VH-VL binders against Carboxypeptidase Z (CPZ). Designs and how they scored, part 23

Target 1, 134 residues: Carboxypeptidase Z (CPZ), of Homo sapiens (Human) (q66k79r27to160)
Amino acid sequence: NPAGECHRPPAADSATCVDLQLRTCSDAAYNHTTFPNLLQHRSWEVVEASSEYILLSVLHQLLEGQCNPDLRLLGCAVLAPRCEGGWVRRPCRHICEGLREVCQPAFDAIDMAWPYFLDCHRYFTREDEGCYDP
Key: E = the ipSAE of ESMFold2; O = the ipSAE of OpenDDE; V2 = 0.75 times the mean of E and O plus 0.25 times the DockQ between their complexes.

## First folded at step 19 (VH-VL; framework fv_sotevtamab)

Design X1 (from U2 with heavy chain K59R; at its last look DockQ between E and O 0.73; V2 from the best seeds 0.71)
Fold by ESMFold2, look of step 19:
Structure X1 (fold): chain C 134 residues (1-134), chain A 122 residues (1-122), chain B 112 residues (1-112)
Amino acid sequence: as target 1 above (134 residues)
Amino acid sequence: QVQLVQSGAEVKKPGATVKISCKVSGGTFSSYAMHWVQQAPGKGLEWMGRIIPIFGIARYDPKFQGRVTITADTSTDTAYMELSSLRSEDTAVYYCARGDYDFLYSEGMDVWGQGTLVTVSS
Amino acid sequence: DIVMTQSPDSLAVSLGERATINCKSSQSVLYSKNNKNYLAWYQQKPGQPPKLLIYWASTRESGVPDRFSGSGSGTDFTLTISSLQAEDVAVYYCQQYYSRWTFGQGTKLEQL
């Protein structure tokens, strides 16, 4: 829709929405996602074996609960982006930026770089572009 | 039927180092964090730290930071705890225990080793 | 760090009677997104390692008798043994696993 969604990238094909079936993301507020995901994984087996997913599963324990535990759900929105009515909604950039601000000291305390797949400009989009707020 | 089997009792002098092993049998090593717990005679349980073997990353309680090193060898499914600069108050039973590293599904420490007595005496 | 405080330090209970052990955390151990309290209870008999009884404050571990129950939320928790048996004489520990893991000081349960 040119009137309401003029900043969305063109979609050559609509996405096929499938059931979200990631153990670490089972409390997400949505039930459907798509493949390939934002990291170009093509199946649940690939996602579950990925270093990105495994990091999300351990992240709270690594940070000793010293940042917002919702960072996991932010990562879930990258690995299993919300799919609704054939549309894939990228997670919101401003949520990523807010969580990074709160959590960066916990990463610094363990001398761990901010994860590349949580780069707020690469996999996250603006609110006026219809982002998902995890 | 997962079991954690620890190395045998040790007698050490003050200033020495002890290294205790904890071997996992009948189960998966890579899906868990491995924890170490100290229990001095007649005292309660004190968490020392943990390692997540798939990442090789260990974290420690501040009380033990600088004297304890926790490692894992995935080729032998064995975790290790090394305590240096031993003092008489380090005389204790040391336990290894496992727990799911996934915060959403963690159920505390579901399997424990039999314990290893370390005695520090002159 | 989250400090865990148990009460009483020791308790004597007659066989067949109810035993109640309290545990208080210095900070909430509840995660709002899953509504789970990251609180466990362990039993330790003399000469044995601790044994997990209860996790998520109220869920019994497999094989634990139903006379053991846990309750509470946030910062205040209770372990109840509805009808004490001789084999229940032990030290009981609460533990939070929300952040860096910490144990209560323990409660020694004795037979009157």
Scores: ipSAE 0.633, ipTM 0.847, lowest interface PAE 1.4, mean pLDDT 89
Fold by OpenDDE, look of step 19:
Structure X1 (fold): chain C 134 residues (1-134), chain A 122 residues (1-122), chain B 112 residues (1-112)
Amino acid sequence: as target 1 above (134 residues)
Amino acid sequence: QVQLVQSGAEVKKPGATVKISCKVSGGTFSSYAMHWVQQAPGKGLEWMGRIIPIFGIARYDPKFQGRVTITADTSTDTAYMELSSLRSEDTAVYYCARGDYDFLYSEGMDVWGQGTLVTVSS
Amino acid sequence: DIVMTQSPDSLAVSLGERATINCKSSQSVLYSKNNKNYLAWYQQKPGQPPKLLIYWASTRESGVPDRFSGSGSGTDFTLTISSLQAEDVAVYYCQQYYSRWTFGQGTKLEQL
């Protein structure tokens, strides 16, 4: 989906957009996010203190470079969701599912479960619902 | 002001195990990764492995895999490196070194311990 | 693993003269999204641990004199000392931290 869309996708929610200010997500393709995020965090302080954010911060080293940056950006789409034109944009479920398939071995190698906040069914939307590729 | 202080020199026999410590003072322990680097006498630097204390997960260079164990105690801000089945070629100075674990902000290894000499001789 | 190769292995330079050390990586250490090279330079004097000089290929660590500079991108990098001082006699190492961590074999810099 184009970044310049000003209309509401079917699965989008109205939101007040704010500047993206998340260190480990600074290379995201978008510059605006919203609170609460998809995990219902309501401030940067809460996000940065969360175990989810810490995991994303160490992800490259934990997985020894595997699945970077795609998996990290996938997490960023949840912790700091894309906000455009007063609407929250949700990442595509098929992208999440594809990355899970490819990256699962990297998690297995360190005896770590797939992160719950990357639940493809819970936080990601179908392509026909107006999702985007993080 | 951040310092890494390592344990003292060790003398071991072949086949023995050595465990050296690296204590962090003046800074945060859990906000960084801790690396271990080997330097044989008159030789270059070789990365051995790394631990992320906040998760307790270590990774190793294949050269040392199976003989090296890196651990961290967040309650004492101390990292450990244990090397087993020691050989004469393991005679070296071993350094701990701090590095940022965030890929986007990694700036190399900015703080180093003073080094620990391990001598392996029969 | 990414292999780092320095050149030369050793060099002697007169005081006040320029010293140049090269480092090549077997693979690119440039991250396209942030356009940063994951390359560092270290100085090691006898009996001391390595000291970080340069990171991101060209950024000086705090406290490092201006005569030290790093340049290059992708696979080819250079450390330059514009005017050699007596205290600069040391072994210098390049390091990539793009994928795991690997050092060059080192370059011994001596005073001529």
Scores: ipSAE 0.774, ipTM 0.906, lowest interface PAE 0.7, mean pLDDT 94
ESMFold2 (binder alone), look of step 19: mean pLDDT 92; pTM 0.947

Design X2 (from R2 with heavy chain Y107E; at its last read DockQ between E and O 0.61; V2 from the best seeds 0.75)
Fold by ESMFold2, fold request of step 20:
Structure X2 (fold): chain C 134 residues (1-134), chain A 122 residues (1-122), chain B 112 residues (1-112)
Amino acid sequence: as target 1 above (134 residues)
Amino acid sequence: QVQLVQSGAEVKKPGATVKISCKVSGGTFSSYAMHWVQQAPGKGLEWMGRIIPIFGTAKYDPKFQGRVTITADTSTDTAYMELSSLRSEDTAVYYCARGDYDFLYSEGMDVWGQGTLVTVSS
Amino acid sequence: DIVMTQSPDSLAVSLGERATINCKSSQSVLYSKNNKNYLAWYQQKPGQPPKLLIYWASTRESGVPDRFSGSGSGTDFTLTISSLQAEDVAVYYCQQYYSRWTFGQGTKLEQL
């Protein structure tokens, strides 16, 4: 029953798409994003000064190459979510959960907590809601 | 032009501690990791460890773990390497070298200090 | 850790001749998304610090003469000096920076 749908596409929000300009995210599989991002940053200047972005920029060296590139690209999808055709797509929860299981030991080894902006239940949505797999 | 200027040569007795400085001038300090490399006379390059100053977290090679401490002072744009419990085998030249910590843009160790000779004599 | 192995350990080459130094990594240092090999070459002359010659396997650092070139991909890499000059007498190191950074054991290049 198509009339039984509760809402508009839940993983996508209406948005104006702009060029992705984050240096640390330049290998992402998409070229467009939007503001505000999922953390409510409203400009590249704010994003680039944020502790979240700085963490992504050091992450490879910090973890000595473990979880590269998937974890960094997951973070990119939070700070610069994919935008296409006027719609933003949230990153997939199941990807986040899978990466947490694999990568948690690397954070444990350096006595560092899992980053709050990668909490799989805050900024990530389900596959049946049309999420993006970074 | 960026330069890494290290402190001068040291002569130490076995069991002593040495602390070498590495000052960055003509470039940014916080955008790079600072690495330390040992080279014993007539031997190759051995990575000792690195610090990422914006996080303050250091990582060490197991060979030196427990004897080496790497720190950074962002107010003076200076990194330090301290090696304790010195022994004759620690006689070497010690280099600092910088590298971009961002994986997508790293070019290896693009700038090196002049080296600091540490001689451990019994 | 990724182990870097150079060959030969030492070689002698006449002035004006080609010198070739090989470097093998125990696992790939190629990042497929940017198609770059995270492999550097350094030159160290007696009494001097190492100097970066080549990064990303084949990109020459600024100020490095054209006679130096790097090639290879994945696990097998080569440094070539097309026409040896006297000032090229040095020890050469390969190094990977794909993961935890590691050096090859070095190759001593001498004038024959």
Scores: ipSAE 0.742, ipTM 0.874, lowest interface PAE 1.1, mean pLDDT 90
Fold by OpenDDE, fold request of step 20:
Structure X2 (fold): chain C 134 residues (1-134), chain A 122 residues (1-122), chain B 112 residues (1-112)
Amino acid sequence: as target 1 above (134 residues)
Amino acid sequence: QVQLVQSGAEVKKPGATVKISCKVSGGTFSSYAMHWVQQAPGKGLEWMGRIIPIFGTAKYDPKFQGRVTITADTSTDTAYMELSSLRSEDTAVYYCARGDYDFLYSEGMDVWGQGTLVTVSS
Amino acid sequence: DIVMTQSPDSLAVSLGERATINCKSSQSVLYSKNNKNYLAWYQQKPGQPPKLLIYWASTRESGVPDRFSGSGSGTDFTLTISSLQAEDVAVYYCQQYYSRWTFGQGTKLEQL
């Protein structure tokens, strides 16, 4: 993009970008997000109070370090989606699937289902759709 | 100043159960995980387990799995460690210690309780 | 579990001299994305709880004297006291907190 703007993926919606302000996602590769997030949360207060965020914040401990720590970033991509050029960016499905493959045993070990908000099919997009690696 | 205050020393018979408390003062209880650490006389530190009060889930070291129960009461900012089927080998000082539960902000165990001596003898 | 092994088990050092304690983890405790090592050092004096000295392998906790330093990455770590003081006599423990929480067996540091 000669204008330096992100191309609109087919599934992207126009959005007003705001500064990312989420503690457990402070290491995200982007600095701007938007509301509502991919879970339809409409404020930081709602996000921070959500069970999804709480789970995300404790996830590494919960899995006892038996998962790639980058898994958390998938959650960040959903709870605080990347916003650039007035568009919501979606994380790459293949990244999600790869991490799921690596981390699934850790979830199984504690009899925990893969979190619904980390559904690779639902919240992540294909390479040809202009996804990014979170 | 954040402090962890533990309950007093305990003397128990083999087979008995002990429950130790750890109360947080001067800081937030739910913003951290609470860990329990065993130290037998003249021995090293052994992690027993931890609880994340906001989540309510405890994890244990396999060595103590099945005999230890860690709980948290957010209404009183108090964590508990219960050890059952006590053995002479369980004679030790038990510490509670806090640590950030968030992977990005984990900086070890920065605040410790004063320790609770548990003596198991016939 | 990640096993932590310290060396030596005991060390005697003269006042003013350098003390070096090593710690090895059976697995890497480095998170590659942020280059942080989930490794801590503790000091414990008799009758007292452990005191956090170093976290992230090399960051001093508040109030810890400059003579204490931590180094290393991945699986090999070192605690160094550049000039031993009398008050530094204690048992030192390394700890990883990358996967669960495990301590080294401890190193007793005595004054020679």
Scores: ipSAE 0.900, ipTM 0.947, lowest interface PAE 0.5, mean pLDDT 95
ESMFold2, look of step 19: ipSAE 0.706; ipTM 0.861
ESMFold2 (binder alone), look of step 19: mean pLDDT 93; pTM 0.947
OpenDDE, look of step 19: ipSAE 0.780; ipTM 0.906
ESMFold2, fold request of step 20: ipSAE 0.699, 0.683; ipTM 0.857, 0.850
ESMFold2 (binder alone), fold request of step 20: mean pLDDT 93, 93, 93; pTM 0.947, 0.947, 0.948
OpenDDE, fold request of step 20: ipSAE 0.899, 0.879; ipTM 0.946, 0.927
ESMFold2, last read: ipSAE 0.680, 0.706, 0.712; ipTM 0.855, 0.863, 0.867
ESMFold2 (binder alone), last read: mean pLDDT 92, 93, 93; pTM 0.941, 0.945, 0.948
OpenDDE, last read: ipSAE 0.868, 0.876, 0.871; ipTM 0.924, 0.926, 0.925

